# VH-VL binders against UPF0738 protein ABC2521: the designs that were tried, part 25

Target 1, 124 residues: UPF0738 protein ABC2521, of Shouchella clausii (q5wf04)
Amino acid sequence: MKQYKVSAIEVDEEASTVELEEEIDAQLAARLKPGKRVLVDSDQYAFIYILEDEEAFYAIRFEKNVWPALNEAHKLKTSYYVKLNEHTRLALVDMEEELVFLLENIRGNGNYGEAFEQAVNDAF
Short names: E, the ipSAE of ESMFold2; O, the ipSAE of OpenDDE; V2, 0.75 times the mean of E and O plus 0.25 times the DockQ between their complexes.

## First folded at step 15 (VH-VL; framework fv_rocatinlimab)

Design w4 (from v4 with heavy chain Y56F; at its last look DockQ between E and O 0.88; V2 from the best seeds 0.67)
Fold by ESMFold2, look of step 15:
Structure w4 (fold): chain C 124 residues (1-124), chain A 124 residues (1-124), chain B 107 residues (1-107)
Amino acid sequence: as target 1 above (124 residues)
Amino acid sequence: QITLKESGPTLVKPKQTLTLTCTFSGFSLSTSGLGVGWIRQPPGKALEWLAVIYWFDSKLYSPSLKSRLTITKDTSKNQVVLTMTNMDPVDTATYYCARHTFSYKGSYEYFDYWGQGTLVTVSS
Amino acid sequence: EIVLTQSPGTLSLSPGERATLSCRASQSVDKSYLAWYQQKPGQAPRLLIYDASSRATGIPDRFSGSGSGTDFTLTISRLEPEDFAVYYCQQYHKLWTFGGGTKVEIK
């Protein structure tokens, strides 16, 4: 699975724009659809939004360096868009709804790992 | 080809901790799109999902039971372990592990291969 | 939480007959997350249908699924002796839930 790391999140009152460390070429960008799922990589301290095309899964990877901005977007309950390249943006459908569910699922008993849970609690 | 098998105690006393191991073959949790979940079925009753762990270090717990559950994996041994604390007679059920899978043409949330199940009885 | 209500609870039919099983959701569900399982006595469930209408590997053509929104149907066009079992529908919306089951039994 190809993973694209988030470099920054531009948070506005109603919408947040997710920027990637590398640009996605126009051919792939035209095929990508939101997978409507957020997963957790607790070993690497990341939230992962799934993208897909007709052939494969792809990931948008929110590592700890962007968690402060992610928490800002979360508190404002913004919609999310990822900038795939200069000309293409894609809505991350259900991103906030999935994140809310995951944050609550993680909290409370260390069963995602105590260090990971603490890092989430500190950031969110 | 693909097989899963549950192992662990068949009789547990109230308030004890249940530990179940799922050993599988024919696939690996290093493969994108795959996970292993635990589902239980009380005698004569419907299926209840408990937890899932995915192809990286991602997991999810049933919200009503998350305080009692821990799921872990050892990818090199093809094993997934479920721990459930504070067992009660109402937890008497057949416990299944099953493979979870995504589809390349969308997110499909289903369990395609199941273990034979293990009956766990919690005596008063 | 989305509740799946299956009807009828029991369906008594003879081999060769058409079986129609209903799964009704308490709110609209994405059909790509709707699955059906078959379970015979003493056995684990077996995946039958996913994406509401796609047959799983090794499932014969007599099984078909349909529906969207809140109403989903499993059809067995001509019952074989091995089809007498309990059938469960399942959905995902942040968590997996299963219906109560429909038992298809020989009349």
Scores: ipSAE 0.688, ipTM 0.875, lowest interface PAE 1.4, mean pLDDT 90
Fold by OpenDDE, fold request of step 16:
Structure w4 (fold): chain C 124 residues (1-124), chain A 124 residues (1-124), chain B 107 residues (1-107)
Amino acid sequence: as target 1 above (124 residues)
Amino acid sequence: QITLKESGPTLVKPKQTLTLTCTFSGFSLSTSGLGVGWIRQPPGKALEWLAVIYWFDSKLYSPSLKSRLTITKDTSKNQVVLTMTNMDPVDTATYYCARHTFSYKGSYEYFDYWGQGTLVTVSS
Amino acid sequence: EIVLTQSPGTLSLSPGERATLSCRASQSVDKSYLAWYQQKPGQAPRLLIYDASSRATGIPDRFSGSGSGTDFTLTISRLEPEDFAVYYCQQYHKLWTFGGGTKVEIK
């Protein structure tokens, strides 16, 4: 599964823009759709938004370095959009709702791993 | 051929910890979109989802039971383990493990293959 | 949490008859996350329908699913003797919930 790391999140009152470390080519970007799921990589301390293109899954990785910005967006309950490239933007449908649920699922739950839980609690 | 099988104690005393193992074949948790979930069913009652583990180290727990549940995987052994603490007679049920599928072809989500289930009785 | 209410609780029919089972959600559910399962006595549940209307592999075409929003239906066009069982609807919205089940029994 191809994974794209988030380099930055630009937070506005209504919407947050997710920037990637690398651009996605125009052909793939045109096919990508939101998977409407956020998973957790507790080993690597990341939240992962799933994308799909009818053939495979792709991932947008929100690693610890962007959690402060992610938390800012979370506090404002913004919508989320990812810049796939200079010309294509994709809505991360249900990102906030998924994140809220995960945070609640993780908090006070050491079965995610105590270190990971603590990191999440510190950030959010 | 895809198979799942639950193993563990069939009798547990109140306040003890239940440990169940799901051993599966015909698929791998390294495959994107695949996971394993646990569902239980008290005698004569409906089904209740307990937990799920995906690829990556991603987990979800029933909100009402998360404090008592731990789900882990050993991908190399094709095993998933569920631990449930502080068992009570009310937890008497048939416990199932099932393959969870998240499809990239429209984000379909379902449990498509089930183990035969194992009856766990909690009694003093 | 989305609550699924199935009706009727019990459906008494004869072989060859049409069975219509209802699943009502307390909130709107994306059809992609609505599934139906069949459970025979002493057996594990078996997936029948996913995406509200798609038959799982090996499921006879007499089984069909329909609906959207809060109202979903499982239809068995002509009951076979092996179809008498309990049927559960299931949805996913952040977590998985099942309906209370409908028992289809022989009249």
Scores: ipSAE 0.719, ipTM 0.917, lowest interface PAE 0.9, mean pLDDT 95
ESMFold2 (binder alone), look of step 15: mean pLDDT 91; pTM 0.925
OpenDDE, look of step 15: ipSAE 0.585; ipTM 0.891
ESMFold2, fold request of step 16: ipSAE 0.593, 0.576, 0.578; ipTM 0.862, 0.861, 0.855
ESMFold2 (binder alone), fold request of step 16: mean pLDDT 89, 89, 89; pTM 0.902, 0.911, 0.909
OpenDDE, fold request of step 16: ipSAE 0.706, 0.716; ipTM 0.917, 0.919
ESMFold2, look of step 16: ipSAE 0.677; ipTM 0.876
ESMFold2 (binder alone), look of step 16: mean pLDDT 91; pTM 0.921
OpenDDE, look of step 16: ipSAE 0.527; ipTM 0.877

Design w5 (from v4 with heavy chain S107Y; at its last look DockQ between E and O 0.92; V2 from the best seeds 0.00; counts 0 for: pae E 2.2 > 2)
Fold by ESMFold2, look of step 15:
Structure w5 (fold): chain C 124 residues (1-124), chain A 124 residues (1-124), chain B 107 residues (1-107)
Amino acid sequence: as target 1 above (124 residues)
Amino acid sequence: QITLKESGPTLVKPKQTLTLTCTFSGFSLSTSGLGVGWIRQPPGKALEWLAVIYWYDSKLYSPSLKSRLTITKDTSKNQVVLTMTNMDPVDTATYYCARHTFSYKGYYEYFDYWGQGTLVTVSS
Amino acid sequence: EIVLTQSPGTLSLSPGERATLSCRASQSVDKSYLAWYQQKPGQAPRLLIYDASSRATGIPDRFSGSGSGTDFTLTISRLEPEDFAVYYCQQYHKLWTFGGGTKVEIK
């Protein structure tokens, strides 16, 4: 699965804009649809939003370095958009709802890994 | 040919920890879009989902049981392990592991291949 | 959490008869996430229907699924001896839940 790392999140009152380290070309950007799922990479301390086209999965990767901004967006309950390139934005449908559920699922007796759970609790 | 098989103790005493292993073949958890989940069925009762683990390290737990469950994997051995702490007679059930699949087109959240199941009885 | 209620609990029929099984959700369900499973006596469940109406690989065309929103139906147009089993519906909305099952048994 091709993954695109988040470089920054611009948090505004109602919407947050996710910026990527790597621009997505116009043809792919036009085909991408929101997958409406957030997954966890607990080994590498990342949340992953799934994107798809008709052929494959792609991912938007929120590594620990952007968690402070992600928490700001989470506290404000903003909608999320990813800037795929200079001309294309895509709504990350259900991002906040998925994140809320996932954060609750992570908390507990360390069943995602003690270090990972502690990192999540510290950030969120 | 896709197969899954559960292994572990068939008798557990109250308050002990149950450890079950799912060994599978015909697919790998290195493949994007795949996961392995655990579902149990008490005698004469309906199916209950317990946990799932995906191809990298994402996992989810049944909210009512998450404090008692841990799911892990060994991708190189094609194994997924479930542990459940503080067993009680009401946890007597047949435990299944099953392959979870995403769809590249749409989000069909279903379990397409199941192991034969293993009956775990909790009594002194 | 979405609760799935299946009815009837037990359906007693003879081979050759038509079976109609209901699955009602406590709130609207995305049909893309609704599935049906068959569990024959002494066996593990197997996937019958996904996407509310699509048959899984190898499933005979006498099985059909329909519905949307809160009401879904599994129909077996002409029961064969091997169709006497328990049938479960399943949905996903952040987590998986199963219905209580409908047992189709020989009258």
Scores: ipSAE 0.568, ipTM 0.856, lowest interface PAE 2.2, mean pLDDT 90
Fold by OpenDDE, look of step 15:
Order: C-alpha cells, then sequence, then structure tokens
Structure w5 (fold): chain C 124 residues (1-124), chain A 124 residues (1-124), chain B 107 residues (1-107)
C-alpha cells in the first residue's frame, strides 16, 4: 500500500490543511477519495487516514512529529483537508470523528501497547 | 479456501483470564483491507462484537469491554489472539473469530468468513 | 451507539412462502454499512447481504436486501427448507452492532 507521510499541518480555526512530503501525481489525485477511516500504526507511532480509489488503498501517515499540530487541530475540532498536489485538495471526511473515537479507544489498560499509549497520552 | 478456527480453553473460572487463538488460512493480515474480529454469542442470544485488528497493528475494542480486552496478531503464523480478563459467568458464550473486510470498492465493512466458534463456559 | 431492532422476533412460514424481515436502526445508517447474516442451528453466522442490497458470493438470488436510512428489509422470495434459520442485521458506525435476530421457523 502506497503511503504518504505528512510533513506539516497548517491549523486554522475552522479548517486544517495537511501537507505531504511528496506530491501525488495528477492522475492518481483525480481518482482518490476519502476512505473515512483512521487506523493506528502502533509499531511506528502513526495515525493513518485511509484514501482509496477503485483499485487500491492509500495511506496518509500522521507520525509523531506532526502530532503536536494534529492535537492543535483536534482541540479546535477543525475540518481536515489534504493537499495532494498544487491543484488538488481532498477533504479528509470523518477525520476528527475517527480521531476522537480512536483516542478514547486507546486510553486504557495498555491494550494498544504501553509505550504507544503513553506517547499518545503525552501528545493529546 | 479461506478458513478460520478458534482454539483455547472451553472452561474458565470466574475472575480468570480467557485466552483464545484464531488460526486462519487462505488470506494474510499483511494484505490491506483485511482484518480479524472477535464476536461472541451467549447461548440463545444475539451476536456481540468484541474487537478487531487490521492489517496494520491497528486495533479497535468494544467500549464497554475495552478495559478487559486485548487483541494481538502474529502475521507470520496467521494467528490472532484475544485475551479477556476478569471473566464472569455472564461471559459464557460461543466466541467466533471472523475475517473483516474493508472494501475500497465502496465503503463496505463486514465479516465475510467465520470460524466455527468455540463455546466458553465460565463456572466455578 | 446505534441500536438495531429486528421484527418480528419469530416468523413462522411454510416452504415456498415469501419471508419479509425488518431491521430498524435507532438512527440513520449508511446503507454501505448494513449487512445481513444467516445462522443455522449449531453453525456460525454466514454473510448474506452487504451494502444493504448486495448479495455475498454464493448467495442465491431468492435473498434480497433493501432499504435506507433507518429501515432495512431482508426478503426471501421463496423459502427453501434450508432457509429456516435465524437472521441478523448488522451495522457499522465506529462500532459494529447486531440486531436481536429474527427466527424463521417452519409452520
Amino acid sequence: as target 1 above (124 residues)
Amino acid sequence: QITLKESGPTLVKPKQTLTLTCTFSGFSLSTSGLGVGWIRQPPGKALEWLAVIYWYDSKLYSPSLKSRLTITKDTSKNQVVLTMTNMDPVDTATYYCARHTFSYKGYYEYFDYWGQGTLVTVSS
Amino acid sequence: EIVLTQSPGTLSLSPGERATLSCRASQSVDKSYLAWYQQKPGQAPRLLIYDASSRATGIPDRFSGSGSGTDFTLTISRLEPEDFAVYYCQQYHKLWTFGGGTKVEIK
């Protein structure tokens, strides 16, 4: 599965813009749609928003380095958009709702892994 | 051919921890879009979802049982393990593991293949 | 949490008859997250319908699903002897929840 790492999150009061380390080509960008799901990579300490086309899944990776910015967006309950390239932006539908649910689900008796849970608790 | 099979103790004492293993074949948890979930069914009652683990080390637990549940996977062995602590007679049920499918051809999420289930009785 | 209420609890019919099973959600459910399962006595559930109206692989065309919003229906156009079982609807919205089931029994 192709993965795109988040380089930065520009947080505004109503909307956050997610910047990627690399641009997505125009053809793929035109086909991508939100998967409406956020997964957790507890091994690599990342939140992953799933994108999809008719052929495959793609991942937007929110690694620890952008968690502070992500938390700022979370605190403001912003909408989320990812800049796929210079000409295409995509709404990360249900990003906040998924993140909220996951944060609540992660908090507990270390069933996600104690180190990961601690990192999440420290960041959010 | 896709198969799943539950294994573990069929009798557990109150307050003990239940450990069940799901061994599957015909698919891999390294494949994007696939996961394994646990669902239980008390005798003569309806189905209750417990937890799911995805192709990432991403997990999700029933909120009401989160504090008692841990789900893990060993992709190399095609196994998923569920632990449930502080068992009570009310936890007596048939426990199923099932393949979870997250489709990119639409927003479909369902359990398409099930194990035969294993009856776990909690009794002194 | 979305609660699914199935009705009737028990449906007594004869082979060849039409069966109509209802699943009502406490709030609106995206049809793509609505599924139906069949469970025969002593067996594990089997996926029948996904996306509210799509038949799973190998499912006979006498099974059909319909509905949207809060009201969903499973229809068995002509009951076969092997169709007498318990049927569950299931939805996904952050969590997976199942209905209480409808038992289709032979009259």
Scores: ipSAE 0.689, ipTM 0.914, lowest interface PAE 0.9, mean pLDDT 94
ESMFold2 (binder alone), look of step 15: mean pLDDT 89; pTM 0.903

Design w6 (from v4 with heavy chain T101V; at its last look DockQ between E and O 0.85; V2 from the best seeds 0.71)
Fold by OpenDDE, look of step 15:
Structure w6 (fold): chain C 124 residues (1-124), chain A 124 residues (1-124), chain B 107 residues (1-107)
Amino acid sequence: as target 1 above (124 residues)
Amino acid sequence: QITLKESGPTLVKPKQTLTLTCTFSGFSLSTSGLGVGWIRQPPGKALEWLAVIYWYDSKLYSPSLKSRLTITKDTSKNQVVLTMTNMDPVDTATYYCARHVFSYKGSYEYFDYWGQGTLVTVSS
Amino acid sequence: EIVLTQSPGTLSLSPGERATLSCRASQSVDKSYLAWYQQKPGQAPRLLIYDASSRATGIPDRFSGSGSGTDFTLTISRLEPEDFAVYYCQQYHKLWTFGGGTKVEIK
């Protein structure tokens, strides 16, 4: 599964733009669509937004270094868009709704792992 | 051939912790798009989803029961473990583990293979 | 949480008859996340339909699913003796919920 790390999040009042460490080639970018799901990598301390085409899943990784910016976006309840490359942007459909649900699900009794839960609580 | 099988105690006392293990074959939790969920069914009643674990160490719990539930996996052993604390007679049910599919081909989600289930009775 | 209401609770029919089962959602459901399961006595549920209208592998064509929004239907065109069972609809939206089930019993 190809994974793309988030390098930065530009937070605006209504919309946040997610920047990646590397660009996605034009052919793939044209095929990608939102998977509308956010998963948790509690081992590596990341939130994962799932992208997909007709062949596979792809991951947008929100690691700890961007959690402060992610939290700012979350507090403002912005929409989210990822810049796949210079010419293509993709809406991360249901990103905020999924994040809200996950944050609530993570809280309580450390059933996601105590260390991870603490890290999430510290950030959000 | 895909199979799942639940194992664990069939009798639990009130306030004790239930630990169930799902052992599966024919697939791996390292495969993107696959997960294992737990669903229970009280005698003569409907089905209730409890928790799911995905190919990441990503988990999701029933909001009403998350404080009592912990789901973990051992990918190398093809096992998923569910623990449920503070058991009560109302928790008497057949507990199923099932393969969850998150498909990129049409964005489908369903449980396509189920274990035979194990009846857990909570009684003094 | 989306609540699924199935009707009728019990459907009494004879072999060869047509069965129509309803699943109503408390709010709109993406059909991609609507599934039907069959459960025979003493057995685990079996996936019948996914994506509201797609038959799972090995499912006879006498089973069909339809619907969108808040109203979904499972149809068994001609009941076979082995079709008498309980049927559950299931949806996903942030979490998974099941309907209360419809029991198809022999008249």
Scores: ipSAE 0.697, ipTM 0.914, lowest interface PAE 0.8, mean pLDDT 95
Fold by ESMFold2, look of step 15:
Structure w6 (fold): chain C 124 residues (1-124), chain A 124 residues (1-124), chain B 107 residues (1-107)
Amino acid sequence: as target 1 above (124 residues)
Amino acid sequence: QITLKESGPTLVKPKQTLTLTCTFSGFSLSTSGLGVGWIRQPPGKALEWLAVIYWYDSKLYSPSLKSRLTITKDTSKNQVVLTMTNMDPVDTATYYCARHVFSYKGSYEYFDYWGQGTLVTVSS
Amino acid sequence: EIVLTQSPGTLSLSPGERATLSCRASQSVDKSYLAWYQQKPGQAPRLLIYDASSRATGIPDRFSGSGSGTDFTLTISRLEPEDFAVYYCQQYHKLWTFGGGTKVEIK
C-alpha cells in the first residue's frame, strides 16, 4: 500500500489542513476518495487515514512528529482536509470520529503494546 | 480456495487464559484490505464480535471485552492468535475466526469466509 | 453501541413460501455496512448479503435485501429445503454488532 507521510498539520479553529511530504500527481489526486477509516500502526507509532480509488488503498500517515498538532486539531474537533497537491484538497471524512474511537480503544491496557499505549497517553 | 481453521483447547478452567490460533490459506494478511476477526457464539445464542486485526498490525477490540483480549498475527505463517484472560463459565461458546473484508468497493465491513468454529467450554 | 433487533424470532414456513425477515437498528445505520448471514445447524455462518442489498458470490437470486436508516429486510422469495436456517443481520458503526437472529423452520 502506498503511504504518504504527513509533514505538517495547519490547525485552525474549524478546519485543519494536512500537508504531505510528497505531492500526489493530478491524475491520482482526482481519483482519490476518503476511506472514512483510521487505522493504527502500533509498531511504527502512527495513525493511518485510508484513501481509496477503484483499484487500491493509499494511506495518509500521521507519525509521532505530528501528534502534537494532531492533538491540537483533536481538542478543537476540527474538520480535516489533506492537501494532495497545489490544486487539490480532499476532506478526510470521519477523521475525528475515528480518532476518538481509536484513542478510547487503545487506552486501558497494553493490548496495542505497552510502549505504544504510553506514547498515545503522553501525546493525547 | 479460502479456508480458515481454529485450534486450541476445548476445555479451560475459570480464571485461566484461553489462547486460540486461526490458521488460514488462500489469502494473505499482506494483501491490503483484508483482516481476520474473531467472533464467538454461546450455545443457542447470537454472535458476538471480539476483535479484528488488519493487513497491518492494526487492530480493534470489542469495547466491553478489550481489557481481556489480545490479538496478534504472524503473516508469514498465515496465523492470527487470540488471547482472552480471566475465563468464566459465561465465556463458554463456539469461537470462530473469519476473514474481514475492508473494501471501498461495495464489500466494506463484513466477514466473508468463516472457520468451522471451535467449542470452548469453561468448567463451572 | 447499536442494537439490532430481528423479528420474528422464529418464522415457521413451508417450502415454496416467501420469507420476510426484519432487522431494526436502535439508531440509523449506514446501509453500506449492513450485512446478512445464514447459519445452518452445526455450521459456521455464511455471508448472504452485503451493503444491505448486494448478494455475495454464489448466493441465489431468491435472496434479496433492502432497507435503509433503521429498517432492513431480508426476503427469500421461494423457500428451498436448504434455506431452513438461522439468519443474522450485522452492522458496523465503530464496532460490529449482530442481531439476535431469526430462525426459519419447517412448518
Scores: ipSAE 0.632, ipTM 0.866, lowest interface PAE 1.8, mean pLDDT 90
ESMFold2 (binder alone), look of step 15: mean pLDDT 90; pTM 0.918

## First folded at step 16 (VH-VL; framework fv_rocatinlimab)

Design x1 (from w4 with heavy chain T101V S107T; at its last look DockQ between E and O 0.91; V2 from the best seeds 0.64)
Fold by ESMFold2, look of step 16:
Structure x1 (fold): chain C 124 residues (1-124), chain A 124 residues (1-124), chain B 107 residues (1-107)
Amino acid sequence: as target 1 above (124 residues)
Amino acid sequence: QITLKESGPTLVKPKQTLTLTCTFSGFSLSTSGLGVGWIRQPPGKALEWLAVIYWFDSKLYSPSLKSRLTITKDTSKNQVVLTMTNMDPVDTATYYCARHVFSYKGTYEYFDYWGQGTLVTVSS
Amino acid sequence: EIVLTQSPGTLSLSPGERATLSCRASQSVDKSYLAWYQQKPGQAPRLLIYDASSRATGIPDRFSGSGSGTDFTLTISRLEPEDFAVYYCQQYHKLWTFGGGTKVEIK
């Protein structure tokens, strides 16, 4: 699936805006919907928010470099929006709820990988 | 033809570690939107979900059992492995592996193909 | 965690009769994550219904599902001999949970 890396998160008191390294063209941006799921790429140290259209899945990748800002948004319990391009923003519906559940699921005996679990514990 | 089959020991002593392998054919975990989950059923009781692993090593564990479970995959062998530590007689059950599907036309969460199951007895 | 309560526990009927199976959730469930499975003795579960009301591939049209919120129903309009089995409902909300099952047995 096509993955879009997050370059930055602008955290405000109630809402956070997610910036991407690569903007998404207007045609694709217009048809994308939030998938309402967050997944984990434990091998590459990333949280993945799923986007979809009628035919495919797409991913918004939150790699370690943005985890400090992600933790700030998490602590403030903000809503999340991704800036797809200059004209389009998309709400990442359920992002915080999914992240809360995942963070608790990751804590344990290293069953997501000890290095990954340690990295999550250090950042969150 | 999509098939899944569980293999592993049928008798385990208390405190030992159970390792079960799901070998499947007719699909691949390199395909976006697919996963393999483990579900167990104690004799005469209801089904209980244990863990799932998705197409890019994303995984999720039952919260009550997460400290005892590890799920891994080998995509090239079409295998998913479940390890469960510290077995107890209450863990006696039939263990199933099943294919999990995300739906492209909406987020449907279901298990469409199941293995025949393997009975694991935990006894002194 | 959402608890699914199925009723009745056992439903004793004859072939040709209509079966109505209930699944009640402890809190509101997104119907798109509500599924029903059939399990015959000695066999693995089989997916019957997903999205609360959509029949899975190969499922006869005598099986139908309905409901939303906390109340869901599986109906078998005319029982066939092969329909005597245990039926489970299932939901997803961060995790999967199954109901306790309804056994449909021959009277």
Scores: ipSAE 0.635, ipTM 0.872, lowest interface PAE 1.8, mean pLDDT 90
Fold by OpenDDE, look of step 16:
Structure x1 (fold): chain C 124 residues (1-124), chain A 124 residues (1-124), chain B 107 residues (1-107)
Amino acid sequence: as target 1 above (124 residues)
Amino acid sequence: QITLKESGPTLVKPKQTLTLTCTFSGFSLSTSGLGVGWIRQPPGKALEWLAVIYWFDSKLYSPSLKSRLTITKDTSKNQVVLTMTNMDPVDTATYYCARHVFSYKGTYEYFDYWGQGTLVTVSS
Amino acid sequence: EIVLTQSPGTLSLSPGERATLSCRASQSVDKSYLAWYQQKPGQAPRLLIYDASSRATGIPDRFSGSGSGTDFTLTISRLEPEDFAVYYCQQYHKLWTFGGGTKVEIK
């Protein structure tokens, strides 16, 4: 599964824009749609928003370095968009709802790993 | 040929910890879009979802039981382990592991292959 | 949490008859996340329908699913002897929940 790391999150009161370290080519960008799911990589300390086309999944990785910005967006309960490239912007449908649910699910008893849980609790 | 099989103790005393192992074949948890979930069914009652583990180390737990549940995987062994602490007679049930599918061909999510289930009785 | 209510609790019919099972959700459910399972006595559940109306692999065409929003239906056009079982609907919304089941028994 191709994974794209988030380089930054520009937080506005209504909407947050997710910037990627790598641009996605126009052809793929045109096919991508939101998977409406956020997964957790507790080994690598990342939240992963799933994108998809007709052939495969793709991942938007929110690693620890962007958690402070992500938390700011979370606190404001913004909508989320990812800038796939210079001319394509995609809504991360259900990002906030998924994040909220995961945060609640992660907290308690270190079921995701004590260190990871602590990191999440510290960040959010 | 996809198969799943539950193994572990069939008798647990109250307050003890239940450890069940799901051994599967025909697929791998390294494959994106696949996971393994645990569902239980008290005798003569309905099904209750407990937990799921996806590719990566991504997990979800039943909110009402998360404090007692831990799900882990060993991809190299094609095994998923569920632990449940502080068992009570009310936890007597048939426990199933099942393959979870997150499809990129449309947004589908279901359990398509199930183990035969293992009856776990909690009794002093 | 979305609660699924199945009705009737028990459906008594004869082979050859049409069975109509209802699954009602406490709030709107995306049909993509609505599934039906069949469970025979002493066996594990078997996936019948996903995406509310798509038959799983190997499922006979006498089984059909329909519905949207809060109301979903599983229909067995002509009951075969092997169809007498318990049927569960299941939905996903952040977590998975199952209905209470409908038992289709022989009259």
Scores: ipSAE 0.463, ipTM 0.860, lowest interface PAE 1.8, mean pLDDT 94
ESMFold2 (binder alone), look of step 16: mean pLDDT 90; pTM 0.918

